# Ledger of designs, part 3: VHH binders against Glucokinase (glk)

Target 1, 317 residues: Glucokinase (glk), of Thermotoga maritima (q9x1i0)
Amino acid sequence: MPKLKLIGVDLGGTTFSVGLVSEDGKILKKVTRDTLVENGKEDVIRRIAETILEVSDGEEAPYVGIGSPGSIDRENGIVRFSPNFPDWHNVPLTDELAKRTGKKVFLENDANAFVLGEKWFGAGRGHDHIVALTLGTGIGGGVVTHGYLLTGRDGIGAELGHVVVEPNGPMCNCGTRGCLEAVASATAIRRFLREGYKKYHSSLVYKLAGSPEKADAKHLFDAARQGDRFALMIRDRVVDALARAVAGYIHIFNPEIVIIGGGISRAGEILFGPLREKVVDYIMPSFVGTYEVVASPLVEDAGILGAASIIKERIGG

## First folded at step 19 (VHH; from m55 with I53M D100E)

Design m75
Fold by OpenDDE, look of step 20:
Structure m75 (fold): chain B 317 residues (1-317), chain A 123 residues (1-123)
Amino acid sequence: as target 1 above (317 residues)
Amino acid sequence: EVQLVESGGGLVQPGGSLRLSCAASGFIFRWYDMYWVRQAPGKGLEWVSEISMDSGYTEYPDSVKGRFTISRDNAKNTLYLQMNSLRPEDTAVYYCAREEYDESSGEYTFDHRGQGTLVTVSS
């Protein structure tokens, strides 16, 4: 009998990825395809199923984990709503995929999938108390406490990006001012850079980018590394926001480890160094030394491994 | 709640000086560019001065350039406007204001300002 392998599906609005993953978290095969949402949900689901069968051909892989954006009914395998999938309303995704593939399918929100990926394959390995943040276009998060995924009453818990860190700050897409997502996401950073051009047009950020329209987080942190004043100001704002949020999470969850992933986390120590220092300013003394803040090691594999990790979580590892 | 409270206004003779203060609360003051604006009787709102988050950038309209100086103390959450060589045409209610960029409209707006302080320049 061949060793059991896992199938992970990272579902996005633009592309989806399907991976064959070993039990120990090695990606053996990976296929990425355009989601083509405009073709309709049935076509998308069909293509996902076909890709699952393709990746798992000739392999012992009876289980599929799928991480999806939006509001998810994790118990029934239903996508209730997803902004990037406008025609998806109460879609029984797990049942549909199971019918087409003959496999057992599990569904999680992509942020929860992320923290599970860290728990089983990433920096969270060996820990029972984990807080994880993904910093990209938006900010998502997940929490594991006492080895259990925090889901809340309705399975929509741990929206870590929507805690207020700047009262009366920038408007968030959720309708509240000052959310972490509105200050520390890639989208927020781009906004800051666009807004700042009129006063800080001489900044290295814009020289590196070529124009204010092209300026992004990468250019920001590159400029910050070189000591650009404007870049450092924006970095400090981002760090302060993150530190306030993380401090809150520390107070609430008392985690062993805070893991930060996503595109922004690629900035490295120019971000994490000051972040670690600033968090101390916002936590009670009793929490000092009880946690570590680290970058996710999964990087580009976070989606597939997160999705695959859903299987581990559901069947007991 | 965002609060801006102006003070320091009063009656002054032409050529005189005043120093206005604005106490800010309810938001992280150091993360925002701040402005002074004024409204004269029967006139619209006029931009008077601008200062960046870290005071590294200031700007004035020609009407007040060389006479007014904007400054800030981020530790005290306070904005200042030193007004020298005051003229009768400077008579107005002066407001400190916070600017916010609206991505939907592509425009900057003053989303908050205080109650204002009256400056009257008269002989």
Scores: ipSAE 0.290, ipTM 0.711, lowest interface PAE 1.9, mean pLDDT 93
Fold by ESMFold2, fold request of step 22:
Structure m75 (fold): chain B 317 residues (1-317), chain A 123 residues (1-123)
Amino acid sequence: as target 1 above (317 residues)
Amino acid sequence: EVQLVESGGGLVQPGGSLRLSCAASGFIFRWYDMYWVRQAPGKGLEWVSEISMDSGYTEYPDSVKGRFTISRDNAKNTLYLQMNSLRPEDTAVYYCAREEYDESSGEYTFDHRGQGTLVTVSS
């Protein structure tokens, strides 16, 4: 009996990607297109549907998983609102895509999709207690407990990027101060580098970037690996913030594994070595040795694989 | 909340020295550039020194350059101002201030400061 293929849709504000995925997580076909949000929601939905049909042509792939940023109603397949799509208000995305494709469509928040991708295809395989973070322009999080996605009463739980790690710290876009996102995101790092230019303009970070406007997390970690004093100061701030947050997750969820993905996680041991050491400073002794902290193995495929894993979660895999 | 407690002020004769301290709490001190500012009686707030979070950058206005030295001890959450060769015009309430960056304007502010410590330079 032929095995069904999975369709994962990674919906972004600039581009979207659709992948045909084997049941064991192999990307068999991938198409990326400009989202063209300026053309309106009908055009975006049509283009996604056309791409789904293109990717699945000739295949038995009756299910689609879609990961979307923003506030969603997963039960009804509705995108309530998203900062990436300002004209989207209570869009019945799964119904619209189902009508156009003839497929069963499932919707999940992109951060929750990430932890599901890790559970089914990544470092979370074989684990029932998983915490995952995505370190990108913002910080998303997701939790699997007792083998199931933690969603909370209203489906908005596990906002891991908004725990406070710096009392009276930097302003966060959520309206409070000192959230993990305000300190450890790619956006936060870019801001620290712009803020620091007047005083730290001789730092290697700015030489690698060519200007303070172009300085980003890659330049930070490259400079830190070379011993740059300013880069190490900012790296240490990011590590301290992550360690405080991760310690909290360890205490609350008692996870087997903490998985960190997103572009920043590619920094490697310049980030993860100090992070693993610093977490120990913030946990109760009874938790030492009960968890691992690892980089996500999914890298550039994480969005599509996360989206595809929604199917496995909803129909039992 | 952010707390900054200045100490070390007092009466001193011209040419004398004082060392001011500022104890910081309610925030992670080592992640912030710090300032000393002062307010003479009946006058506005005047910047008198700045130090980066790693102590690698310090700055002073001409009125105090060569006489005042800012320093910090991140392990003790403490900022210092060594004031030498004091003059009557240095008489003021001295405040420790945390840098606040407003990303919308691109400007720094000094709204986080303590109650101050009075320095009086008089014969």
Scores: ipSAE 0.534, ipTM 0.809, lowest interface PAE 2.2, mean pLDDT 91
Fold by ESMFold2, fold request of step 22:
Structure m75 (fold): chain B 317 residues (1-317), chain A 123 residues (1-123)
Amino acid sequence: as target 1 above (317 residues)
Amino acid sequence: EVQLVESGGGLVQPGGSLRLSCAASGFIFRWYDMYWVRQAPGKGLEWVSEISMDSGYTEYPDSVKGRFTISRDNAKNTLYLQMNSLRPEDTAVYYCAREEYDESSGEYTFDHRGQGTLVTVSS
């Protein structure tokens, strides 16, 4: 008996990826392309559609899930706007892709798609109360409560990366100061490392990176594992910010599990050990033992699996 | 709001010592490198010391090196400047400051500083 395959589209400003996904979350085929936003929205949509047809050639895959950055009208399949796509204004993305592919297309915000991917394919399986964060260039978040995606009144809820964790702290691109994103994102880490070079140039971080311009989170955590004092100072700042934010989410959502994905989450126990310990410092005693904090098992596949999970959420009930 | 409150200034004879303190509030002190700057009467602002978050890096201009020692107590959110072998040219209002990096200009600023504490070195 032939099984329907899922198509997940992870749309980004620099690249997009299309995956053919089995019902149980195995990536059967994956194609990544440059988005080439400069060529215009019609070209981007055409190239996505072509890639959808390429990965699904010879397969029964009538549905597509697409995770997109930006403000989404999920009911009508419209991308209202996105900083990643400056000329996109109220783009009827699902309709345009449906015309070109002959498939039914579903749209969700990329951070919301991430928590759905965890719910259906990742560490969130079997849980009805999930908080998920992606620690990448920015910090995205999503919440499942009572088994349902939390979207808020206007569909823009769960902006978990923009809770304030450092009063009067670093400037965030959202226009405020001290957001979790401004302290704990990959971008924030690179910024701290670039800014710190003048004073901390003898740090192992810069030796590993070869220059302050190349220093990133990987070099930070590698140096921290070796006991580098500056690396540990920055790691501690990141951990403190994450712990404050996670404690807030625990108090507000009473989750069974807090799942942390994105490139930074690959740091392993140099990040997660201190994080789990520090969270306890910031929660009410009644919450101790009620949650787990884990790394996403999806890693580099999280975007495609998140997008594919939109299908399961919309047609599976 | 970022608050920095300097204290410990006063009148001292040449060769004497003073210890300045700066109480910090309104931000997470341990995550910031801190500075002392001074302004002599009729002069511009002069950098006099810098200390990293963990106290592992300190720096001084030649005019005060060997005489001034910056330190911090992150548990008390307090910055210190120990000034020894004071000279008449050290007479100034001393300010503590928090670094601020302006991404647009690519420059550090010292706009976050207190009202200062006056040090007068004279017989």
Scores: ipSAE 0.540, ipTM 0.806, lowest interface PAE 2.3, mean pLDDT 92
Fold by OpenDDE, look of step 19:
Structure m75 (fold): chain B 317 residues (1-317), chain A 123 residues (1-123)
Amino acid sequence: as target 1 above (317 residues)
Amino acid sequence: EVQLVESGGGLVQPGGSLRLSCAASGFIFRWYDMYWVRQAPGKGLEWVSEISMDSGYTEYPDSVKGRFTISRDNAKNTLYLQMNSLRPEDTAVYYCAREEYDESSGEYTFDHRGQGTLVTVSS
């Protein structure tokens, strides 16, 4: 008998990806398509369903996991609200997809999907206490404690990107100043680089980028690796923000492992080295040695594997 | 709470000097570009000096260039303005201000300013 295969849907505002995943976490097929939010939710859902059927054609894959941005009702499979899908309000996504595909569909927030991906297929394997952060356009996070996903009363926890790390710092999209997302996201970094051009136009960051408008996290960390003073300054700010947040998570969740993914995590040791060192400065002595901070190994596959991992979480490993 | 407290103002003769200070608190001082701005009687706010986060960049308008020097001590969370060769037209309330970039508007703004310190240059 062939082993059960999983379908993972990574839903984004610009593109969505659908993958056929083996039980052990190997992506067998992957299709990425433009989301085309402007076509309306019905069209988007239809195309997702069609893609699910496409990747699963001829395969035994009765379950679909879908990771979605925004506020999710994970129990009922409803997308309550998503900034990337402004016309989506209380969309019964799982029911709609189930009707179209004949498959059982599970829904999670994309950040929760991420931590589940780590739990089942990534760095979190073998751990019951996991904190995971995804550093991209925004910052999302998920928490596993005692082997269970932390969902909170209303299923909207954890929002790890919206802890205040710089009081009276930059304005976050959530309306609060100084959130981690406002300091340590790719968006935040781009903002810092734009802000800094006037004073630091000679920085290697801008030479690498070609212009201040094109400057991003990649250029920042590339310049930092080469010892660019401005780049290192920004890196240090980002690291400090992350360290403060991670320290808080450590104090709250007492995790075995803190996993950081997303585009920014690709910076490697120029980011993680100082981060590991700085976290120690902000934690109580009793927590020293109780955790590890690591980069996500899932890289580009994190979305699909995260989504697929929802299935494993819901029906068992 | 972000606080900026200016001091050092007073009455001076033309050609005299003053050194203003601004004590900053409630935020990470070294992560912000800082400004001195002034408001003369009957006039609007005028920036008179700019300094970057790490003091690597300073800027002055022509009206004060060569006479005023902005500096900062990030360890002390303090901003300074050395004013030399003062003129009657320099009479104003001087404020320290924190710069913030507004991504939505694409403009730099002063999101915080102190209570100010009065500088009077008169014979």
Scores: ipSAE 0.014, ipTM 0.293, lowest interface PAE 7.7, mean pLDDT 92

Design m75
Fold by OpenDDE, fold request of step 22:
Structure m75 (fold): chain B 317 residues (1-317), chain A 123 residues (1-123)
Amino acid sequence: as target 1 above (317 residues)
Amino acid sequence: EVQLVESGGGLVQPGGSLRLSCAASGFIFRWYDMYWVRQAPGKGLEWVSEISMDSGYTEYPDSVKGRFTISRDNAKNTLYLQMNSLRPEDTAVYYCAREEYDESSGEYTFDHRGQGTLVTVSS
């Protein structure tokens, strides 16, 4: 009898990925397709369903987990709204996919899916108290405490990227100044680099990038590794912001492990080394030694594995 | 609240010197390029000096170049302007200012400035 396999759907505005995942977290099949949001919700949902059936053809995979951006009704499987899906309003995504595929479908916010992925398949394995942060275009995060996903009263927590780390700092998309997302995201870094060109045009960052418009986090950290002064300054700002946020999370959640993923996390020790040191400056002595700060090991598989992990969270574990 | 408090202004004779200070609070000072601007009677706001976060870059308009020196102490959250060889045309209210880039307009603006300090150069 074939072992039960999991289906994970990583839903994005540009592309969506569907994976067939073993119970132990190995991706057996993966298909990525353009979301084509402009074709309308019916077409998108149809294509997702078709892809689910494609990757699961001939397989025992009765469950689907889907991680979605935006405001999610996780209980009813509804996407309330999402900036990435402008025409989606109160879309019963789980019901629609279930009708089309004959499978049981579970829905979580993508940030929550991320922490669940870490819990079941990533660095969070074996831990009951996890804070996970994904540093990409934006900053999302999830919290597990006492083995339970933190969702809040309305199922819309946690929003770890929208804590204020720089009072009266850069404007965040949420309307508040100084949010972590406005300082430590890939978008924020690009902004800093564009703004800095006038005064720091001789920086190695711009030489590596070729132009200020092309300068991004990769160039920043590459330059920082080579001792570029400007790059190190921006890195320090990012690290300070992250350290303040992480320290706050440590104080609030008392986690065993803080896991940082996303594109920015790929910077490695040029980021994490200083971050670990700086966090100590912002935490109470009683918290010293009670946590680890680590990079996510899931890397590019985080989306699918996070989505698949929703199944384990809902029916297993 | 962002606060910028200028001090050090006063009456001086032509050829004299003054040192202005700006005490910054309400934001992380070291992450911002800082500026001095001035407004003379009946005139618009004029850029006087700028300094980068790490003090590695400074710039002045021709009107004050060689006479004015901008500096900063990030540990003290303080911006300075040393003004030498002052001229009557330097008479103005001097403001410390923080710059912010507006993504919607693609323009740099001074999002915050203090109440200013008056510098009067007269015989």
Scores: ipSAE 0.781, ipTM 0.899, lowest interface PAE 0.6, mean pLDDT 94
Fold by ESMFold2, look of step 19:
Structure m75 (fold): chain B 317 residues (1-317), chain A 123 residues (1-123)
Amino acid sequence: as target 1 above (317 residues)
Amino acid sequence: EVQLVESGGGLVQPGGSLRLSCAASGFIFRWYDMYWVRQAPGKGLEWVSEISMDSGYTEYPDSVKGRFTISRDNAKNTLYLQMNSLRPEDTAVYYCAREEYDESSGEYTFDHRGQGTLVTVSS
């Protein structure tokens, strides 16, 4: 049979991206648009559908995978609700897109799509037991066990970013304190850097960023590589939080591999070296040597590739 | 629950010294900047000192600068205040406080504090 192209839709609150993807995971065409949530759900759905048709014009691409933030009903293709889309309530997203595009559409939560992308196209290939985290604005997670996505009873399982790693720690947007997301996300890092400026204004972080308002994880890790004391303090807090969470996942899921993606994972060994060491401090001795902790190879492609991998998961490779 | 337990207060003559301690529990102490604040009878809270997570930054108001020294031992989860050259106006209940950031106001608050330790400087 001819090699079919896959269409992956990475739906975000600010932008969405649509990619035409080869069977082997190569992005052949990519279009990014503003989501414009404020214009209402009909406008968002229309623009996604138009972009799908644009990307696939002249191609044999009968299937669409879409990764969406929020609570989803994957069986019926419904977005139940999402903080990113306040006016969305039980939106039949796959049906609406199918009507407008003439294509068969599959829906998954964006974090679960990420672990599927790793399973089919990334560091998870050849593994049946995978834990994946994406460290972005928030922290998403997904789990593959015995080769299959772990979804839980109501399809909302594996909210890995919301395990508590700091008792009575920073407030999380979910309404509790000390979640991994509240400490180790890009948003959390930016917050720590803004909060720290009064006391740590001489830190290299702020010289690299040009101002406390522009300081982010890249500046943090660049400064940490140069031995900046403040940067290393924040890096150590992030590492400790991640290590506590990862140790928990290791104990619960007994994975072959723990894959960490998202923008923060681009930090490289300034993050991953200490993380691998600290994880050992928090695991039972019987787990030493049973897992690997690696950076995702899929970085900026992860959203589209994750979405495209939904197709492979639902209809086979 | 955040717990801060102050100790080391007492009666001292003007010109004397005291060392206050604060035992912290219920949170990961080394990730937080810490404060001493005080409340004299019938008055509001007054900031007395602050120290960063790594002890690399300390600050004091003019009223105590040069007389008080804040320090911390992250291995023991303990905050200290060395108080020298004490004056009658230093008489107050002294509180150890954890910094809390309020996103909506952009301000730090000190609502996470202990029950305090009384320092009385008698003339």
Scores: ipSAE 0.600, ipTM 0.835, lowest interface PAE 1.7, mean pLDDT 92
Fold by OpenDDE, fold request of step 22:
Formats: structure tokens, sequence, C-alpha cells
Structure m75 (fold): chain B 317 residues (1-317), chain A 123 residues (1-123)
């Protein structure tokens, strides 16, 4: 008897990906398509459903997990609001897809999906206390404590990117100054680089990028590896912000492992080395040695695996 | 709350010197480029000096270049302005200012400024 296969949908504003995943977390099939948000929610949902059926054709895969950006009602499978989908208001995504595919569909926020992916398929395997951060355009987070996903009263908890790490610091999109997202995201880094061009135009960052407008996190960390002074300063600011946040999470959740993923995490040891050192400066002595800070191993497959992991969480929890 | 407190102003004769200080608090000082600006009686704000967060970059307008020197001590959260060869036209209230970049306008603004310290150059 063939083992149950899982369907994971990584929903984004630009593209969405659908994957067929084995029970042990191997991606067997993957299809990526343009989201084409401008075509309207009905068209998007239709195309997602078609892709689900395509990927699962001839396979025993009765369940679908969807990781979605924005505010979601995980219990009812509703996308309440998402900046990436401006015309989506209280869209019953799970019901719509279920009707079209005949499958049972589960919905989570993409950050929660990420931590679940880590729990079931990534660095969080074997752990019951996990803090996970995704460092991309924005910063998302998820928390598992005692084996349970932290959702809060309204299912919107674990917004780890919106803790203040720099009082009176840069303005975050959420309206608060000094949030982690406003300092340590890819967006924040690009902003720092654009702002810094006047004073630091001779930096290797801009040489590598070709222009201040093209300068991004990759250029930053490449320059930092080469010892560029400006790049190292920006790196240090990012590291300090992350360290403060992570220290807070350690104090609150007492995790076994802190997992960091997303584009920024690809920087490797130029980021994680200093981060691990700096976290110690901000935690109580009793927490020293109680945790690990690691990069996510899921890399490019984090979205699909995260989405697929929602199924395991819902039917196995 | 962001606080910038200027000090060191006073009365000085032409050709004299003064050293201004600015004590910063309420934010992480080392991550910000800092500025001195001044306002003379009946005039608008004038940029006087700027320094990068690492002190690797400094700039001055022609009006004060060669006479004024900006510096900072990030460990002490303090900004300095050494003013030499002072002239009557340097008479103004001097302010310490934190820079903020407005992405919408593409312009740099000062989101915070102290109460200032008065510098009077007169014989």
Amino acid sequence: as target 1 above (317 residues)
Amino acid sequence: EVQLVESGGGLVQPGGSLRLSCAASGFIFRWYDMYWVRQAPGKGLEWVSEISMDSGYTEYPDSVKGRFTISRDNAKNTLYLQMNSLRPEDTAVYYCAREEYDESSGEYTFDHRGQGTLVTVSS
C-alpha cells in the first residue's frame, strides 16, 4: 500500500508553487506558476486548484496545506487580508479549493508554515521547543512550544518581526519605530545601502552592485566578507538587532533551537558567527548553553515543505 | 524619547575658538550620521557640518571649511564641533541634529534637533 503523499502550496504575490511531498519530506513533484493577482481571486484560486490536481494526478494525496502571506483565519481557512492580494477580503480559500479539488485543505500563515516545516522536515526535527525566523522582504516568525504551534487567542500570534529592537529607530511598515523588520530585513538593508551612498559611495558594496539602486543584501555580505568597512558596519547593525530579538525570544520561550531562514540567512557565517556571539551579551546567564542558533537547511524548498507540514500538524497533532 | 542636548556656546571675540558638545540619548547613536546646523538671527537654518556614523566621512560648507571640525565619540554618545577663527557672521544658535532619509521625497531631513546653544562672536 502506497504511503500517504502530501500536497504543499506556497502562495506568493508574484508566484505560487505546488509540490507533491512524500511523508518523509521529499519533494516528488513541483510546479511554479505566476500568481497573476491582477486577474482576480477567482482566476488565482482556479489556477491553484488546477495545479494541485496536476501535481497529484494518479497519486494518493487527499490533503493540501497552504502557506499564505497576510492575516489568516487558520481555523476557518479564510484569508482575511493580505497586502500581496489587495482584492482578497475574507476569502474562504480552503473551502474554495476543497470544492474544486475534492481534497481536504488546511491554511496557515506563511511564517507559521515555515516553523512547521522546520519542525517536521528541517532543523527542528526532534525538538519540541522551536523559534523560527524568516528573513526576507519582511521578517516573519513562528514558535513551537511543548510540541504545539503558538497561535494566540486569535490565531495571529508570533509576529516576531515586530518587536522593538531599536528604540526611536527606523520606521516600520507596521507604524512602530525600531521593529526588527525595519532593521534586519532585506528591505531594510536595501534602504540602508541607498541612504548610505552619499557618505560611503566608495564602499565595495556599490562597486559590486554597480549602483546604489541595485545594492542589496548579497552585495552587502559579499563586501563584508572582503573586509569593507561600511558593509561590516551595516552587518553589525543587523546582527545587533537580531541578537536583541533572539535574546528576547530565548527569555520568553526558552527554546531548544532558534532557526533562521530566508534570503538573508544565505549569508552564512558572516552573519551567524557574530550573531551567536552577540546573543550571549543579551541573555541571562541561566540561559547560556540552553539553545542553538542555526540556519534553516530547507533553503529553496522551505515554502513547499512548510505548506506540506501543515497537513502533518493538523492530522497528526 | 530622543534627546539631543547642546552645550559649549558663549561669547567669544573674533578670531577666538569654542568647542561645542552634544549629548545624545534615547536612540542608538552609533548607527546615525549626525549634523550641526545653525540659525542666525533673522535667517533660516544653515547646515554647518556632517559626520558619518564611523567618522570616516565629514563635510563642511565653504563658509566654515578649514575653521570648523566635527567629531564624535560613539562610546560616549557625544557629538563635537570645534570652532576656530570665529567670525561675527558665525553668531547663531547651534543645533545638534539627527538625520533621517525620506524615501518618498528622496531628501534628507532632520527628525530630531536639540534646543541649541548660543554662540556670539563680537568684539
Scores: ipSAE 0.781, ipTM 0.900, lowest interface PAE 0.6, mean pLDDT 95
Fold by ESMFold2, fold request of step 22:
Structure m75 (fold): chain B 317 residues (1-317), chain A 123 residues (1-123)
Amino acid sequence: as target 1 above (317 residues)
Amino acid sequence: EVQLVESGGGLVQPGGSLRLSCAASGFIFRWYDMYWVRQAPGKGLEWVSEISMDSGYTEYPDSVKGRFTISRDNAKNTLYLQMNSLRPEDTAVYYCAREEYDESSGEYTFDHRGQGTLVTVSS
């Protein structure tokens, strides 16, 4: 049977990426462009379409999967709204791209695309019960249960980053306090480091970063590996938040595997060791030994692979 | 709901000592720097002491430096203020407070504080 190439579009508010992907998940070509939201939706759509055609030139790739932030109508291929695209209101994204490219286009929310990428190409292969988180600027998540993506009644389910893990904790951009995103995201870590500089300026984190403005998760985890007390306190806060959230997901979804991706997941065992231990403190005994917690193997290309996996999900399932 | 409950106030003679306690609940205490502030009769709030999450940093204004000692026990979710060599001008309602960072102003605030405990220094 012919092995068609897949096109994955990872649409973000600041950049978008288009990848040509083999059936087995190898990225054959990748182009990243600034989204330039300020130029208007017509320009964004045109630029995406041009990039799709560029990436797939000379290739048999009749399908496009696109992961988009925001609220989507997956059945009709519409982006309802997104904070990343304030002027986008019920944009018929798949139809507009299909017109310009001659290809069949499928749309999914970007966090849901991530868990699909893990299911088809990543650590979720061979599993029907998957929880996945991306720890980046924000925290996205997705759930596969009984082999199917969990979307909820209105298609907006599995907002895993917005479970409350710190009662009366830090303010979250969603308007509540103490969401996982407000504690464990890259943005949250940068905020804790900026807020802490006055009192903790002697911490190794700031020496490694060169200034509090440049301090980020990489500097935090590098300092934590070296035993820096402030870095370890912040790492412990992040681990506790993740463990509380993951324990909740374990209780609700009974997953075979919990996959953690995004830039923070590159921290390795300074994060994952304590996390695996702490999760046990928060789960019922009947769940011990029923799951694994792992870093995503997809690394920098998770967005493109997630988007491409939409194709496999829609035409394969 | 953030709960901070101060205790240990009372009437004491000049030169005496008191230890104030603050029981914290409704938030994860060990993740927050903590403060004591006071309000004397007819005056505004005055910062009295500050302690970091790990107790590695403490600070005091000149008015109480050398006489007051802040401490905390993260396992018991409690904040303390040891007040020695008390003077009549230390008479105030004392509050413990949780640090809050206001992104819009770039300042720390004391919006989360308890009901207070009255300290009266008089003969």
Scores: ipSAE 0.528, ipTM 0.803, lowest interface PAE 2.3, mean pLDDT 92

